# VH-VL binders against q0atu2: the designs that were tried, part 171

Target 1, 119 residues: q0atu2
Amino acid sequence: MLDKKARIRTSREYRNVFEKGKRLSGRFLIIYYVENALDNNRFGFITNKKIGMAVIRNRIKRQLRAIVREYQGQVKNKHDIVLVARAGIGKSSFEGMEKDYIAIMKKAGLFARNANKID

## First folded at step 8 (VH-VL)

Design tc55 (framework fv_dusigitumab)
Fold by OpenDDE, second read of step 9:
Structure tc55 (fold): chain C 119 residues (1-119), chain A 121 residues (1-121), chain B 111 residues (1-111)
Amino acid sequence: as target 1 above (119 residues)
Amino acid sequence: QVQLVQSGAEVKKPGASVKVSCKASGYTFTGYDINWVRQATGQGLEWMGWMNPYSGYTGYAQKFQGRVTMTRNTSISTAYMELSSLRSEDTAVYYCARDYSYYETSYFDYWGQGTTVTVSS
Amino acid sequence: QSVLTQPPSVSAAPGQKVTISCSGSSSNIGDSYVSWYQQLPGTAPKLLIYDNDKRPSGIPDRFSGSKSGTSATLGITGLQTGDEADYYCGTWDSSLSAEYVFGGGTKLTVL
């Protein structure tokens, strides 16, 4: 799992990202991202009821956390990033989900220049 | 300015199919899901399903499973809803609506003007 | 028959306050944010309230929303003749599958 310091945890923190951040939509994910005043990145995960039953939502959230953890060291620092799952993500494979994450993060310019394993 | 413009009124016979179009403009079409909602005369709103224009994936209300097909043409930013095996109770105004995902919820922030579909012998 | 229950009608005189209730269950209103839609006669629905209590741009502060437990409430103060319309609550329900559900609608008459 992601360390606590790498997580957006409070409603206030989420609201800040949604209100002040940029929005970018991918195939299965929407990301909201904004610069923070910290030395580390923080990630948030949203799986609303549109995604499906609680079991599905929890699975998707777990998968997204795994993906973010895999690539977190390659993301530019000082960002709060919230991932919102789009409808249909439950029908996607893990690889498809990962591919979408990489694509949308690239589009957002959030990967560091020396990032690897994202090509 | 976000706009959803739907196709014109349809008159169909029972057993036929109808395909309603919804052309989006003023925003990135693939970035927002499209929902379809219908309303029979003098009745309330009834949700039919959602379509993700990027992936093409859909989710239909159980009531319409096997009878409804939601598609899109991304090149012209147009969503389609096709309903087959029409019956008289399918007579209604059909709306497309943009789905905005915000925080832990999604809601329909823009609606088409509606398309009247009449099913009669 | 609607998953969410609304009073079929409410009425009040201009300038007065009205409230419209929306009753659901733990699988919908209890776990999801509620939206409200206004439908003027002969027109398409319009988003009125989202996220329980947020107003989109252009919606006057006379309109308010709240949620408690498995119920939501729409409030309208300073009632105007132009407020005469049908009002629908809506939210997502995932009891069986992810489906959006509406209330039965409430007809507001301005006396």
Scores: ipSAE 0.620, ipTM 0.903, lowest interface PAE 1.1, mean pLDDT 94
Fold by ESMFold2-Fast, scan of step 8:
Structure tc55 (fold): chain C 119 residues (1-119), chain A 121 residues (1-121), chain B 111 residues (1-111)
Amino acid sequence: as target 1 above (119 residues)
Amino acid sequence: QVQLVQSGAEVKKPGASVKVSCKASGYTFTGYDINWVRQATGQGLEWMGWMNPYSGYTGYAQKFQGRVTMTRNTSISTAYMELSSLRSEDTAVYYCARDYSYYETSYFDYWGQGTTVTVSS
Amino acid sequence: QSVLTQPPSVSAAPGQKVTISCSGSSSNIGDSYVSWYQQLPGTAPKLLIYDNDKRPSGIPDRFSGSKSGTSATLGITGLQTGDEADYYCGTWDSSLSAEYVFGGGTKLTVL
């Protein structure tokens, strides 16, 4: 799981990102992203009912959180980012979702050179 | 501005196939899923399936599985829906619609004008 | 057959208020957000309400939506002749394979 400080929690906060943010689409993911006034990034995850049954939606959400956690050190600071699963993600492999995430974050300019928090 | 323009009316015989096109403009075609919905004369709306134009993946309503195929050509921003083994009950107006995912849902924010398909002997 | 139940028709005079119901189950309305679509005679459907109660740009506030349990409601106040149309509720049903389901539609007549 991501640290509590790194999570978008409320519906109001989600809607703020949707309304003010930029939208960029990948093969299985859509991201909405906006710069925040905090010292850290926050992530949100949406797997709405078009993705499938609860077991599929819960699996996708867990896998997306794991991917985001793995790469969070590479993300430029001060952003609220919402990941929205799109149709077909349930047919993708974990590796397919990971590749899509990396591609879309690079295209958005959200991955920084030497952005690792430990480094 | 967002627009979905569908191909013209078709008249087919029972047992034939029909392929309806839906040309998108005013937005990034691969960025939004496309749904197909039909409506028989004097009847309600019936969902047929979705197609993700980026991945090419599809999902079909159980009623149409084995008989419907949804595809796209990204070079011309066009989605296609092909229905085979046509029956008189397939006589309907067929719509393409753009899928918009927002917060806790997805819905159809823009629709094509519709394509009338008549199946008669 | 429609999965969501709507009254087949409703009628009222100009300036009045009408309410259109949409009844479902725990696998659709009870577990998802509802949209409403307006279809004027001879035209394609148009999005009227999304996320239970939100309006797209250009939709007047005379149109409202709400949801309670497994039912949704579309309200129209200040009824106008131009509101004569078929109205459809819609949502995703996730009980087996996810499918988008519509209500049977309600014909609104402004007398």
Scores: ipSAE 0.759, ipTM 0.904, lowest interface PAE 1.1, mean pLDDT 90

Design tc56 (framework fv_dusigitumab)
Fold by ESMFold2-Fast, scan of step 8:
Structure tc56 (fold): chain C 119 residues (1-119), chain A 121 residues (1-121), chain B 111 residues (1-111)
Amino acid sequence: as target 1 above (119 residues)
Amino acid sequence: QVQLVQSGAEVKKPGASVKVSCKASGYTFTGYDINWVRQATGQGLEWMGWMNPYSGYTGYAQKFQGRVTMTRNTSISTAYMELSSLRSEDTAVYYCARDYSYYETSYFDYWGQGTTVTVSS
Amino acid sequence: QSVLTQPPSVSAAPGQKVTISCSGSSSNIGDTYVSWYQQLPGTAPKLLIYDNDKRPSGIPDRFSGSKSGTSATLGITGLQTGDEADYYCGTWDSSLSAEYVFGGGTKLTVL
């Protein structure tokens, strides 16, 4: 769903964000984020085994990618951001995940504008 | 510094319930999931479940489903684990542990000191 | 019975090295990362290794981890009497009711 250049793909890049980044927690999501030296943002998505079976993890990952894509234009440039699903996210609605994402991104200071996608 | 402090030892009769507390300090309580793990005398570690203190959502090991309830009180940064219909085989040390996510896994980076629960007549 | 299999005990002399194995399946070790926990007598477990081979701050480099296929290994070199403890591997299992699973534990005796 996201352009290749906007995705964190290698384990090395993920570990860099975990080791050097800041951590902020939402109700269903944790983000780790760090400034990069690129002209664009990159996003990573983690749904580890504690979330549930592959079918549930894959659904959540797809939904998170859709949410990130929808609000991509409101994110401040030059960040690597990893979204980690928290225990219980599988019981949340799509709207619940979306609201949590917006809230945590605003708290992190990564949203400079109103994050309403209906703007 | 990060610390998890659990309630004191309990002695219960079969059929009773026990509620163990775990008070967190040194970090944002709602920011990390809490797991409960027990260890029967002379036995290994056994995972009981997780609780997300932000959402209040829980997930329990199948073995304990229907007997365990995990809750929290965010105003005092305290997690609770209640086990009902106690049996002699529930005699164990009960631990709370903080869940830390790193890359594609999570693990327990800080543990409470443990609460001994003895079930005897 | 534990889902992950460890030897019940291992022993060696001070200054020697030991390895502790942890055997699982494709639904756990074969599909995710392994952690190791050290439990000194009368104490709570302590995180020793995470992400197969990484050490938390404060853990000496005498402790190492590795993973191959559906098995993980904890290595301890330069054994000290203070290393006498029970050692547990642990990971998430990808079952329907996702659960954290531990090995049965290995008692290390330094004789």
Scores: ipSAE 0.813, ipTM 0.915, lowest interface PAE 0.9, mean pLDDT 91
Fold by OpenDDE, second read of step 9:
Structure tc56 (fold): chain C 119 residues (1-119), chain A 121 residues (1-121), chain B 111 residues (1-111)
Amino acid sequence: as target 1 above (119 residues)
Amino acid sequence: QVQLVQSGAEVKKPGASVKVSCKASGYTFTGYDINWVRQATGQGLEWMGWMNPYSGYTGYAQKFQGRVTMTRNTSISTAYMELSSLRSEDTAVYYCARDYSYYETSYFDYWGQGTTVTVSS
Amino acid sequence: QSVLTQPPSVSAAPGQKVTISCSGSSSNIGDTYVSWYQQLPGTAPKLLIYDNDKRPSGIPDRFSGSKSGTSATLGITGLQTGDEADYYCGTWDSSLSAEYVFGGGTKLTVL
């Protein structure tokens, strides 16, 4: 699991990202991202009812958290990043989700220059 | 300016198929899902399904499973909805609508002008 | 027959206030945000309210939305003749599968 300090947890924190952040759409993910004033990155996860039943939404959240955890050390510092799952993500494999995450994060320029495992 | 422009009216016989197009402009086509909603004369709105233009994945209402096919051509920013085995009760105005995903919700913020499909013998 | 229940019609005189209710269940309204759509005669639906109570740009503050429990309400103050239209609530329901559901629609007549 992601460290507690690496999580966006409050509605106010989410609102700030949505209102002030940039929006970028990928195949299965939409990311909202904004710089923060902290020394660490924070991640949020959104799976609305469009994704499917609660068991599906929870599975997707778990998978996205695993992906983010795997690559969190390679993300540029001082960012709040919210991942919103798009329709169809439940039909994707874990590898497909991971690939989409990497692609969209690259497009956003959020990976550090010395990042590995993202090729 | 976001616009969804649909194809013209269709007249079909029972048992035939109809394919309605929805051309998007004013935004990144692959960045937003497309929903299809129909409305029979004097009736309410009925959701048919969604299509992710990036992935091509779809989700159909159970009522239309096996009879509806939603596709897209990304090169021309156009979504398609094909309904087969047409029957008289399929006579309706068919709308495409852009799906905006925001926070924990998604809603239809832009709509096409509608396409009238008439099924009659 | 609609998953969400609306009154079939409401009416009021110009300048008055009207409310349109939308009743659902824990699997839809109770668990997600509600949107409202306005459909003027002979036209396509238009987004009126999203996220229970937010107005898109261009929508006057005469229109308001609220949600409580498994019900949502659309409010229209300072009623104008141009408000005569059909109004639909909508939201996602994932009880069986992820499907979008509409209310049956409410015909608003301005007397």
Scores: ipSAE 0.613, ipTM 0.897, lowest interface PAE 1.1, mean pLDDT 94

Design tc57 (framework fv_dusigitumab)
Fold by ESMFold2-Fast, scan of step 8:
Structure tc57 (fold): chain C 119 residues (1-119), chain A 121 residues (1-121), chain B 111 residues (1-111)
Amino acid sequence: as target 1 above (119 residues)
Amino acid sequence: QVQLVQSGAEVKKPGASVKVSCKASGYTFTGYDINWVRQATGQGLEWMGWMNPYSGYTGYAQKFQGRVTMTRNTSISTAYMELSSLRSEDTAVYYCARDYSYYETSYFDYWGQGTTVTVSS
Amino acid sequence: QSVLTQPPSVSAAPGQKVTISCSGSSSNIGDNDVSWYQQLPGTAPKLLIYDNDKRPSGIPDRFSGSKSGTSATLGITGLQTGDEADYYCGTWDSSLSAEYVFGGGTKLTVL
């Protein structure tokens, strides 16, 4: 789980990222991202009702938080990043979501270092 | 400029199938989900389903399950909606619309011009 | 039956103000942001309002939106004959697989 300091919590903060940030789409995820004035990264997670029932939305949120947590050390500092689940994410595997996240973050130039050493 | 351009009007007999196309331009086609909405003459808007052009995954309204199929061809930035086993009550204008996610929801920011489908014997 | 309830019609004279209501439940409007779509006669719907009260580029400030509880409202001031159209509210609703739901539509006549 991410520390409170590393999470976007208020609707105002979320809307700031949507309005000022850049957008990049993956197969199952969209990210919106912007530099912040803080000393750390903050992440937000959106699984709107388009995704399905609460059980499915809650599972996806937990899985995305786990993925973000695992790769937290590779993310360039001072960014607010919102992950938005796309239609169909409920049909993907954990591995599929993880691969999509890594691909999007690399394409956005947000990974400061990579375990696979290729970019 | 973002545009969604749909195929022309169709006249079909009951029991036939119709396949409507929606060609996208002015943006990255795979970056936005596509929704299909229909409207019978003098009636309101009725949502049919969504299609994610990146993954190819779909979700359909319960009413159309088993009769509708949504697909895409990414090489030509085109989405398709095929409705089978047509009945007279399927006579309607069919729209494609681009899905935009903002905060906790999504909505349809650009719409195709519509395709009139008439089902008559 | 539409899942979201709108009055079937509303009318007013040029220069006047109208409001159009959209009523739902906790599973749709109560938990999700509302959008409004304008459909001029013989044309495709056009996004008019999103996120309850935000306007896309090109939509004049005469159009406004609001949301309270399980209801949303579209406001139009300084009515013009070109505003004569059908207006639809829309939002997502929870189900086994979620569906986008529209209001039944409100025909605005500018007399």
Scores: ipSAE 0.794, ipTM 0.910, lowest interface PAE 0.9, mean pLDDT 91
Fold by OpenDDE, second read of step 9:
Structure tc57 (fold): chain C 119 residues (1-119), chain A 121 residues (1-121), chain B 111 residues (1-111)
Amino acid sequence: as target 1 above (119 residues)
Amino acid sequence: QVQLVQSGAEVKKPGASVKVSCKASGYTFTGYDINWVRQATGQGLEWMGWMNPYSGYTGYAQKFQGRVTMTRNTSISTAYMELSSLRSEDTAVYYCARDYSYYETSYFDYWGQGTTVTVSS
Amino acid sequence: QSVLTQPPSVSAAPGQKVTISCSGSSSNIGDNDVSWYQQLPGTAPKLLIYDNDKRPSGIPDRFSGSKSGTSATLGITGLQTGDEADYYCGTWDSSLSAEYVFGGGTKLTVL
């Protein structure tokens, strides 16, 4: 699991990202991202009722956290990043989610240039 | 009052570089991204990239990748856009614009007056 | 050539209503909010509409914006001679490496 310091945890922190961050949409994900004044990145996860029942939403969150954890070392530092799951993500495979995450993060320019796994 | 004041007109030869400045005032300079947009004579607006004055992070349009450099001097609240290897097609008015992000959207709420760059032999 | 498609020109008489369309795709207008910019002859662009339908301070309510699906529309009622300008829609496009994209612009002529 992600380190607590690498997680957006408060409503205020989420609002800050939404209000000050940029927004980009992928197939299954929308990301909001903004630079922070910290030495580390923080990630947040949003799943809404359009995705499905709570059990599905929780599954999606776990999967997204796993993906983010896998690639967190390759993300440019000093960013708050919120992942919003889009409708239909519940029908996607884990690999599909991963690909979408990589694609949207690359498009956002949030991955390090020397990221080996995403080249 | 938010203002973006750009440097004066430039005339360059092909192959040269041009560096346009954009001085911001009336707000916290490091709090908002600066975008650069150009417009060739009689043509539409073309986005070039963004620069975050706090971190210096940039994002460039693919078209200008490797040829454009966006920087800033925070001590004087000034953003810079340098375009190298100039060609005739780079002749245009270049604008800086402040990026305001509000909830789900970002938009350019204030613009500089524009800088005319002419590239000719 | 522009990622967003606008009619090249529209025209109407003073007092009439005009609409300017902006057509995009799922990766831009479909997923992101649209802004409109007015550019009077010989001047820098000015923010006219943001977040699809919001007006900045100083913009009269005869200017309106809307978005549906992958298209956006700018409406101008009570057309005035001073409205003669170029109008551009713009939004972010995730398919183009997080680039901001503009429409080709629409020249509004007041007859």
Scores: ipSAE 0.008, ipTM 0.653, lowest interface PAE 9.8, mean pLDDT 89

Design tc58 (framework fv_dusigitumab)
Fold by OpenDDE, second read of step 9:
Structure tc58 (fold): chain C 119 residues (1-119), chain A 121 residues (1-121), chain B 111 residues (1-111)
Amino acid sequence: as target 1 above (119 residues)
Amino acid sequence: QVQLVQSGAEVKKPGASVKVSCKASGYTFTGYDINWVRQATGQGLEWMGWMNPYSGYTGYAQKFQGRVTMTRNTSISTAYMELSSLRSEDTAVYYCARDYSYYETSYFDYWGQGTTVTVSS
Amino acid sequence: QSVLTQPPSVSAAPGQKVTISCSGSSSNIGDNHVSWYQQLPGTAPKLLIYDNDKRPSGIPDRFSGSKSGTSATLGITGLQTGDEADYYCGTWDSSLSAEYVFGGGTKLTVL
């Protein structure tokens, strides 16, 4: 799992990202991202009722956390990033989900220049 | 300016199929889901399903499973809803609506003008 | 028959306040944000309230929303003749599958 310091945890923190951050839509993910004043990145995950039953939502959250953890060392520092799952993500494979994450993060310019395993 | 413009009125016989179009403009078409909602004369709103224009994936209300097909043509920013095996109770105004999803919320912030579909012998 | 329950009609004189209730369950209103839609006669629905209590741009502050438990309420103050319309609450429900559900609608008549 992601360390606590790498997580957006409070409603206030989420609101800040949604109100001040940029929005970018991918195939299965919408990301909201904003610079923070910290030395580390923080990630948030949203899976609303549209995604499906609780079992599905929990699975998606687990998968998204795994993906974010895999690539977190390659993301530019000082960002708060919230991932919102889009409709259909539950029908996607893990690889498809990962591919979408990489694509949208690239589009957002959030990967470091020396990032690897993202091609 | 966000706009959803739907195709014109349809008159169909029972057992036939109808395909309604919804052309989007003023925003990135693939970035927002499209929902379809219908309303029979003098009745309330009834949700039919959602379509993700990027992936093409859909989610239909159980009531319409096997009878409704939602598709899109991304090159012209147009969503389609096809309803088959039409019956008289399918007579209604059909709306497309843009889905705005953020945080823990999803709501329909823009609607098409509606398409009247009449099913009669 | 609607998953969400609304009064079929409400009425009041111009300038007065009206409230429209929307009753659901834990699987819909209880666990998700409620939206309200206004439908003027002969027109398409229009988003009136989202996220329980937020107004889109262009919606006057005469319109308000609230949510408590498994119920939501739409409030309209300073009622105007132009407010005469049908009002629908809506939210997502995932009891069996993820489906959007509407209330039965409330017809508001301005006396």
Scores: ipSAE 0.634, ipTM 0.901, lowest interface PAE 1.0, mean pLDDT 94
Fold by ESMFold2-Fast, scan of step 8:
Structure tc58 (fold): chain C 119 residues (1-119), chain A 121 residues (1-121), chain B 111 residues (1-111)
Amino acid sequence: as target 1 above (119 residues)
Amino acid sequence: QVQLVQSGAEVKKPGASVKVSCKASGYTFTGYDINWVRQATGQGLEWMGWMNPYSGYTGYAQKFQGRVTMTRNTSISTAYMELSSLRSEDTAVYYCARDYSYYETSYFDYWGQGTTVTVSS
Amino acid sequence: QSVLTQPPSVSAAPGQKVTISCSGSSSNIGDNHVSWYQQLPGTAPKLLIYDNDKRPSGIPDRFSGSKSGTSATLGITGLQTGDEADYYCGTWDSSLSAEYVFGGGTKLTVL
């Protein structure tokens, strides 16, 4: 599970990331990200209705949280990052989503070179 | 400047297929999903489906399932919508539109100019 | 028939105000944010309102949106002749296998 302190909680906080943040797209994911004034990173997860039915959306959200948790140690500190599922993500594999996440985070410059995967 | 430029008008006979193109410019083509929407003369807007240009994955409205195919060519930033087994009621203006995700929703922020498809005997 | 219900037409004079309703159900408007699109005669639709009440750059503040329960409303104040157009609400609908659905459209006539 991702720690509560590392989660974006309110609509206001989500909107701040969308309005002030940078946008980068991958095959299955879009990230919006902005530096925060906190001493930690916070993550948000969005699976809108275009992705599919609740069972599919909930599975994807759970899998994305697991991926983020696993790679948390590689993320540069002091960022609010929102992951938005793209149309078609329900047809991807877990490995496909994981690779997409890593690629996007590297492209955004959000992965620290010497950070390690959290097992 | 974001632009979606569609192919020209088509006249087809019943039973034929039509393939409409939508060329994107002014943004990273693979970064935004594309939706297709049609409008019969004097009628309202009708959603046909979405296509993710990065993955190539698609989702179609139930009404068009089995007759519509949405594809893309990323090397020329172009999306395609092919509708087969055309009937006279398929006579409409066909639009492509860019999908923008904001917070918990998505919507169509830029639209192509439309392609008129006429199906007649 | 369209999934979302709009009045087929509304009319008013320049300078007046109008509201256009959009009625749905719990699986669409009740559970999702609404967008509004303006279609001038002979043109493609244009995004007018997103996320229930937000305006894209370039849309004047005399256009507004709101949502309550399973209904959404588009408000237009200070009507101008150039506002004569068809207006469509739209949102995602989970009951139709996650399809995007539009209202039937409202033709605004400005005298």
Scores: ipSAE 0.799, ipTM 0.911, lowest interface PAE 0.9, mean pLDDT 91

